# VH-VL binders against q8is19r433to663: the designs that were tried, part 2

Target 1, 231 residues: q8is19r433to663
Amino acid sequence: GSNIIAQQITIIDNEMLMAIPPSQFLHKSFSKESKSPQFHDMVSKFNEWARWTSSEILSKEKLVERVVTLSFFIDLAKSCVELGNYNAANAIVGGLNHSSISRLKLTWERLSTKVTQDYDRLLSLFDLSMNYKNYRDEIKSTKAKIIPYLGLFPKDLIAIEEGNDNFTNNNLINTEKFRLLYQTIKKIQSYQQPLFTFKTSEPIKQYLKNISNGLSEEKDFHSISHKLEPR

## First folded at step 14 (VH-VL)

Design k40
Fold by OpenDDE, fold request of step 17:
Structure k40 (fold): chain C 231 residues (1-231), chain A 118 residues (1-118), chain B 108 residues (1-108)
Amino acid sequence: as target 1 above (231 residues)
Amino acid sequence: EVQLVQSGAEVKKPGSSVKVSCKASGYTFSHYAISWVRQAPGQGLEWMGGIQPIFGTANYAQKFQGRVTITADKSTSTAYMELSSLRSEDTAVYYCARDYRYFYMDVWGKGTTVTVSS
Amino acid sequence: SSELTQDPAVSVALGQTVRITCQGDSLRSYYATWYQQKPGQAPILVIYGENNRPSGIPDRFSGSSSGNTASLTITGAQAEDEADYYCNSRDSKGNHVVFGGGTKLTVL
């Protein structure tokens, strides 16, 4: 079921999150892979989740199977959110929102009302408007263990670094800038906690760690999509 | 401080329904589930079901499937448990608990006594 | 299986060590959670995630696991530890929450 998969995805993502040293968030280190390998590993995995989502749906030639698969990934994204894994959830949503998937009208039309509603909630949560306002509002005050969407950290940190000078006009250290950076890093670190909930299923974990092995390439997604549902 | 405040004791007739409320405060309501656990006199703890408020997803124990309805209002941070077709065996203390993703319940309400008698 | 089993009653002498064990297939996949309940009170979380103690829980409480079993250990039992103890976890399918039958701990 989707819950078991979501749990193991969460284990993987959390391990990756915990492996990122705080230093990789400083001085725009995340902008260079050589300076932030763990950060980039997690970004790569995020992209894999998204590609996995699209690829699996597109691999289903039969409409009924495709609908089931689409429903599965919507449910999976929901399950991830319910586990507090916003990173994986957003990755899956990204895969679902890919133009090659969104154009599959016959597939989307056959979704149940419940699944469609779940998807709409996911879209609302991860809405890009006002710089992910809904998502940010959702997590801003939480003290619960979560896996945040990793992609916003660079944006926020860059905004602080580039939006503030290191020194004031009087040639004093801009303590406010560094306070903001500190607070952001501390927030990130607060998310880097172990999971005390479910155990590793080694077979499933290994499968998910190597999920890219059988996936279609993104460059082929549109061609496959058009083949499935010509327009 | 995290707190769960439950509605008061109920006395019900067999065949009727009871709806217990649980108001949560002191934390982000949508990031924890609310579980409902009952305990009959002299008996153990029994999980009835729960809800994750973020999407309103409710899960029920098989024993209560079709007879219990769990809902949540995010605007008021309140969860509800409605049990229908009440029987004498439903006489119990009903607890709501803050449940972290259905893995552990770290805060409990004081319980609501529901008595079903003719 | 969605069942957790534990002994209905155990006793321990004051200052001694006691272990309460819970068994179930779900424990292969999920950590056990332990609750303490005294008469007329709501349950209190004492151990979660195998061996994590919430704030306010004495360090004499500890958790462990092996295979399809989990155990709550009280090292140096105190009189106030006399209570019912329940183990808890998700079921094997991960869809429901299940409790053990409870263990009555008597401190002698």
Scores: ipSAE 0.909, ipTM 0.948, lowest interface PAE 0.5, mean pLDDT 96
Fold by ESMFold2, fold request of step 17:
Structure k40 (fold): chain C 231 residues (1-231), chain A 118 residues (1-118), chain B 108 residues (1-108)
Amino acid sequence: as target 1 above (231 residues)
Amino acid sequence: EVQLVQSGAEVKKPGSSVKVSCKASGYTFSHYAISWVRQAPGQGLEWMGGIQPIFGTANYAQKFQGRVTITADKSTSTAYMELSSLRSEDTAVYYCARDYRYFYMDVWGKGTTVTVSS
Amino acid sequence: SSELTQDPAVSVALGQTVRITCQGDSLRSYYATWYQQKPGQAPILVIYGENNRPSGIPDRFSGSSSGNTASLTITGAQAEDEADYYCNSRDSKGNHVVFGGGTKLTVL
């Protein structure tokens, strides 16, 4: 079931999150893989979760199997959110929202009302409007353990770096800039906590770590999508 | 301070329904489940079900499927449990608890005594 | 058959060590959680995630597990430890919360 797989995805994502030292967020180190290898491992896995989602749906030539697979990934993203894993949930939603998937009208029309409503809520949660306001509101001020969407931290740190001078008009150190940088890094560190919930299933974990083997390449997605549902 | 405040004691006749409220404060309501656990006199703890408020997803123990309805109102940070078709063996203390995603219950309400008597 | 099985009662002499056990197939996949309940009171969480104590729980309480068995150990039992103890985890399918039947601990 989707709950068991969400749990193992969350173990994998949390291991990667816990491995990122704060230095990889300093001096825009995240912009270069050689300076931020653990950060980039997690970004790479995020992209694998998204690609896995799209590729699995596109691999189902029969409509009924494609509907079951689409429903499974919506439930999987929902389960990830319910475990506090917003990173994997956002990756899966990205795969579901890929143009090659969203165009599959025959498939989407056959979803149950409940699954359709769940997907609409997931889209709303990860909507980019107003600087990801819905997502930021959701995770604001919680002490519950979560795995946040990793991609927002570089964007916030770049915005602070490029939107603030190092010195004021009076040639004094701009301490507000460095306070904002420090605050963001401390927020990241606050999420780096153990899970204390469920145990690793080694067979499932190994399957998930090797998920990209044999998947279709993203460049082929539109061609496959058109063959499945020509209009 | 995290707090769960439950509605007061109820005396009900067999065949009727009861609705117990649980108002949460001091934490982000949507990030924790609320579980409902009952305890009949002299008996052990029995999980009835719960709800994860972020999607409004209710989860019911098989024994209570069809008789229990659990809801949450995110705007008031309040969960509700309604048990229908009451019978004398439903006489119990009904607890709500803050449940970390159905893995452990770290804050409990004081309980609501429901007595089912003719 | 109960999905989580506990002995109904255990006794310990004051200052001695006692172990309360909980058995179930789901404990291979999910940690057991332990609650203490005194008469007329709501349960309180004493152990989660195998061996983590919430703030305020004395360090004489510890947890362990092996295979499908989890244990709550009280080292140097005190009079105030006399209570009912419940283990809790997920059911065999991993979907629902389940409790053991409870163990009455008597401190002699």
Scores: ipSAE 0.603, ipTM 0.828, lowest interface PAE 2.1, mean pLDDT 91
Fold by OpenDDE, look of step 14:
Structure k40 (fold): chain C 231 residues (1-231), chain A 118 residues (1-118), chain B 108 residues (1-108)
Amino acid sequence: as target 1 above (231 residues)
Amino acid sequence: EVQLVQSGAEVKKPGSSVKVSCKASGYTFSHYAISWVRQAPGQGLEWMGGIQPIFGTANYAQKFQGRVTITADKSTSTAYMELSSLRSEDTAVYYCARDYRYFYMDVWGKGTTVTVSS
Amino acid sequence: SSELTQDPAVSVALGQTVRITCQGDSLRSYYATWYQQKPGQAPILVIYGENNRPSGIPDRFSGSSSGNTASLTITGAQAEDEADYYCNSRDSKGNHVVFGGGTKLTVL
């Protein structure tokens, strides 16, 4: 049931990824929105996916409906991973892990064993420990088209930029630094490929592009959560 | 080199079960699905189902629901297809294929001939 | 359930162009893939994602789509192109994989 949605999410994310000029990853341009508008657009969409996830779950007043919705988004995250869209998957997982959602004990307890296991696998995949080691390991050797979690590239590039001087002790250009930067950017570019699998569903795509209009604000999430399931 | 090695030919009685294996090599097993496709003599290709190894998510064609089980062992990079309650109509060559997320199959096994006869 | 339909057989003269067409509602939502199969052999992927050729597939093979149809075109048919050709896609719901009935291509 979540496959079609995952596909259209992936189309959206891939279009955004492809729209990012590689230059926006140079000279820490990603640190300034004015210098990297496409990059920041994709970051914004990432946050929107997460907010969408939490908001939709919190919008369900009835426990049964909330459980179904929670299950849906777990399945959606899984489907995104299976499509190679790690970016959207991680966003959804972020929404699921939001404190306003994680505290819904009655809702989580009603999940099927299978769905719970799927969620645990997602958590493991996107575990923050060791700088996303599991995720990095998962995508390290892939030859398949993916949409990587975009949030790690700035971190990696900053590490290279700040961890290496532009010049060596002999006042020569640090070619190794620039090689590392080049390799990282080249990797990003390798992900910027079109999808040759499914076509755009314009109605669904437009709905997903404009989901922010109907979402609750994050500042209200805890209040809503407490109302749904008081402690 | 990417390749899929399937188990050998099977001769089965009606009502029995057959389990065909497909060992994958040359790529990261979890990054691609494995689809199972059969072909009866003189007939076309028929998709039976597939599995995404990363989560172990299996999908089945409606025709085979309840009668086919597809599994994957990531530790051995091997996929399995078990078909139960065999009938004469199940006589066919069974292929496993590396399936790019169920959109195209770019590598095929050589096929496993399963003969169901009394 | 959703299905893909193909002509059961087509013929083409050597060196001429032939188009094999696949039709189905799912093709509105998914790109067709095309497979070539010769007797006693496993199928070979020849076209995917509208008009992409895997390595080793001659450039005389091309793909196109329109509406609920997809086509495989062989421009300058060779003798070795005589084979069965299958189109493939997902079903309309996107849950399952479906094949066309296959087209037997004869090169005259």
Scores: ipSAE 0.848, ipTM 0.917, lowest interface PAE 0.7, mean pLDDT 95
Fold by ESMFold2, fold request of step 17:
Structure k40 (fold): chain C 231 residues (1-231), chain A 118 residues (1-118), chain B 108 residues (1-108)
Amino acid sequence: as target 1 above (231 residues)
Amino acid sequence: EVQLVQSGAEVKKPGSSVKVSCKASGYTFSHYAISWVRQAPGQGLEWMGGIQPIFGTANYAQKFQGRVTITADKSTSTAYMELSSLRSEDTAVYYCARDYRYFYMDVWGKGTTVTVSS
Amino acid sequence: SSELTQDPAVSVALGQTVRITCQGDSLRSYYATWYQQKPGQAPILVIYGENNRPSGIPDRFSGSSSGNTASLTITGAQAEDEADYYCNSRDSKGNHVVFGGGTKLTVL
């Protein structure tokens, strides 16, 4: 089921999160892959989770199988949120919300009411409005172990770097800027903790680490989608 | 300080129902499950079910499926457990516990004694 | 029958080391959690995630696991360690929370 897969996704994401040294968040290093390889490994896997979601749904030529697969990925994203893995959950939601998936009206209309409500809650959680307000409200002040949406940290760090000079008008070191940077990096490090919940399933983990093999490329999604549901 | 405050003791007749409340404070309510665990006199701990408040997803032990209803109100940070069709063997202490995603329970309520007798 | 099996009782001499055991197939996939309960009190968490102690739990408490078996070890047992100890994990399908039957520890 979706809970077992979510657990193994979370192990994979957490391993990548724990591997990112703090230097990759300094001096906008995350803007260059050569200066932030572990950060970009996790970003690449985020994109892979999204592409996997879209590709699996599009691979189901029979409507009934496509509905089951769509429902599975909604449940998978929900399970990821319930494990505190907001990073993978957001990636899966991105794959579900891809234009080539959202247009599949025959498929979407056959979801149960429960699954549709779950999807609506997921969309609301990851909504971009008010600087990701719903997501930020959800994770604020928590001491529970989570895997946060990684893509939000570059946004925050860029805002601090570009909104504050290194020196004040009096040519003194701007200590507030460096306090803000330090607080953000310490927050990232606070998430870099082991999971103490479930153990690795090596067959499932290896499948998930290699899911990019055989996936349709995004450039082909529209064509496949139109063949599945022409209108 | 993380705290779970349960409603007071109940005396019930067989065939009736009981609803126990669990008010949470000192942490973000949606980030943890609330589990319900009972203990009959002289017996061990028995998980009844729980709820993850973020989606309102309830999870019930098979033994209690159909008799227990677990809900949560995020606005008041309160979970509820209702047990119906009470029998004398339902006489027990009922605990709520803050449960890290159904993996471990790090904060427990003091328990609510429910006595089922005529 | 219980999916997590514990011996019902064990004894240890004051200052000596004791091991309380929990067995179940689900322990191959999920870590065991250990609770201490004294009469008339709610349980308290003593070990989670194999060998993590919450704040306030003495370092004489430790956990370990191998295969389908988890163990709670108390080194240098003290009189206040006399209590019931429960292991806890997921059931074999991973859907539900389960407790072992409990082990009564007597400190002699």
Scores: ipSAE 0.575, ipTM 0.822, lowest interface PAE 2.3, mean pLDDT 90

Design k40
Fold by OpenDDE, fold request of step 17:
Structure k40 (fold): chain C 231 residues (1-231), chain A 118 residues (1-118), chain B 108 residues (1-108)
Amino acid sequence: as target 1 above (231 residues)
Amino acid sequence: EVQLVQSGAEVKKPGSSVKVSCKASGYTFSHYAISWVRQAPGQGLEWMGGIQPIFGTANYAQKFQGRVTITADKSTSTAYMELSSLRSEDTAVYYCARDYRYFYMDVWGKGTTVTVSS
Amino acid sequence: SSELTQDPAVSVALGQTVRITCQGDSLRSYYATWYQQKPGQAPILVIYGENNRPSGIPDRFSGSSSGNTASLTITGAQAEDEADYYCNSRDSKGNHVVFGGGTKLTVL
């Protein structure tokens, strides 16, 4: 079931999140892989989740199996959200929204009403409009342990860095700029907590850690998609 | 302060239905599940089911599948548990609890006594 | 398996240490949660996630696990610790929540 997979995905993501030193968020270090290897590891895993989602769906030649697989990943994304793992959930949604997947009209049309509604809720949650307003509102005041969508932090930090000078007109240190930067980093640190909820399933965890094995490359996605459902 | 306020005691006839409410406050309603747990007189705790309000996903214990309905209203931060086809053995105290994603219940309501008698 | 078992009753002398054990296959995959319940009151969370105490719970309460078992230990039992204690966890499939049968602790 999707729940067990979601749990182990969450373990993996949380380990990666906890492994990122706060210093990698300073001075735009995240912009260079050499200066932020742990951050980029987690970004890489995010992309891997997305690619995994698309690749698995595209690997199903039979329409019925493809529909089942599509439904599974929608459920998986939902399960991740329900576990507080917004990072993995958004990655999966990204895979689902890939043009090679979204064009599979025969597959999408066969989804149950319930699954379609779940997908719509996911799209709404991770809507890009107003700079991810819905997502931001959802997590803004939470005191619960979550794994946030990591991709927004660099954006926010860059906005602060570029939107504020280091010094004031009087050649004084812009204390407010640095307060904002460190406030954001402190928020990140607050998410870097152990789960203490479910235990590791070593076989599943190892499978998921090596999930890239056997996946199709993104460059082949459209070709495969067109072969599955010519339009 | 996190609080769960439950509706008052109920006395019901066999075959009827009861709907208990649980109003939550003091936290983000969507980020915790609400679990329903009952306890018959002199018996242990029994999980009936729960709901995760963020997507409205309800989950039921097999024993109560088809007889219990759990819902949540995010606008009022209120969860509901409706139990139908009541029997004498359904006489119990019914608790709602804030459940962190079904891993632990850290805040409990005071319970609602439901008595089923002919 | 979706079953958790625990002894129905245990006794401990005042100031002594007692361990209440919960057993079930689901405990191989999930941490046990422990609740204390006194007569006429709602349950209170005392231990979660192996060995985490909520605020307000005395440090004499601790949790541990081994294999398919989990244990609640009270080091230096007090008179007020006399209560029923329940373990719970998700079932083996991770879809439901299950409780143990409860253990009545008597402080002598």
Scores: ipSAE 0.913, ipTM 0.950, lowest interface PAE 0.5, mean pLDDT 96
Fold by ESMFold2, fold request of step 17:
Structure k40 (fold): chain C 231 residues (1-231), chain A 118 residues (1-118), chain B 108 residues (1-108)
Amino acid sequence: as target 1 above (231 residues)
Amino acid sequence: EVQLVQSGAEVKKPGSSVKVSCKASGYTFSHYAISWVRQAPGQGLEWMGGIQPIFGTANYAQKFQGRVTITADKSTSTAYMELSSLRSEDTAVYYCARDYRYFYMDVWGKGTTVTVSS
Amino acid sequence: SSELTQDPAVSVALGQTVRITCQGDSLRSYYATWYQQKPGQAPILVIYGENNRPSGIPDRFSGSSSGNTASLTITGAQAEDEADYYCNSRDSKGNHVVFGGGTKLTVL
């Protein structure tokens, strides 16, 4: 079931989050894979979660199987949010919202009202309007352990780097810039906590770590989608 | 400080229903489940069910399925538990608890005594 | 529930060490959580995860697990430790919360 899979995805994502040293967020190091390998491992896995979602749905030639698979991934994203794994949830929502998937009208119209409402709530949560206002409001001031959407930290750090000079007009070090950077990194570190909830299922974890094996390439998604539901 | 404030004691007749409220404060309501746990006189703790407020997803113990309804109102940070078709063995203290995603309950209400008698 | 089994009672001499156990198949997949309850009071969380104490819980309380068994250990038991102790975890399917039957600890 989707609950057990979400738990193991969360173990995998948290291991990657825990492994990122703070240096990989400094000096725009995250823009170069050689300077930020652990950060890029987590970004790569995020993209794998998204591609996995789209590829599995597109692999189902029969409408009934495709509806079941679509429903499963909506439930999986919901389960990830309920475990505090916003990173994997956003990746799965990205795969569901891919143009090759969202166009599958025959598939989407067969979802139950409840599953459709759950998906609409997920879309609203990760909506990018007003600098991800809904997401930021949801995680604001929480003491609960979460795995945040990793992709927002580079955006925030670039804004600080580009919006502030290193020196004031009097050639003094601009300490406010470096204070802002420090606070963002401290916020990331506050999320780097162990899980105290569930234990690894090694067979499921290994399957999920190798999820990209045999998946369709993203470049092929559009043609597969059109074959499944023309127009 | 995190607090859970429950509604007051109830005396009910068999066959009726009871609705207990649990008002949460001091934390972000949507980030934790609320669990309902009851304890009959001289007995152990029994989980009845809970709710994850972010999606309004209720989760019921098999024993209570069909008799219990658990809801949450995010705008008032309040959870509710309604138990129907009351029997004398439903006489118990009913606790709400802040539950970290159904893994551990770190804050408990003081309990609501429900007495079912004729 | 019957899914988690605890001995109904245990005694310990003041200042000595006691272990309270909880057994169930689901403990292979999920950590046990431990609660203390004194008469007329709500339970309080004393141990979660493998061995984590919330703030305000003395360091004489510790937890451990092996296979399908979890243990709560009280080192140097005090009179105020006299209480009922409940373990809880998930059921076999992993969907629902379950409690053990409770263990009454008497401090002699």
Scores: ipSAE 0.570, ipTM 0.816, lowest interface PAE 2.3, mean pLDDT 90

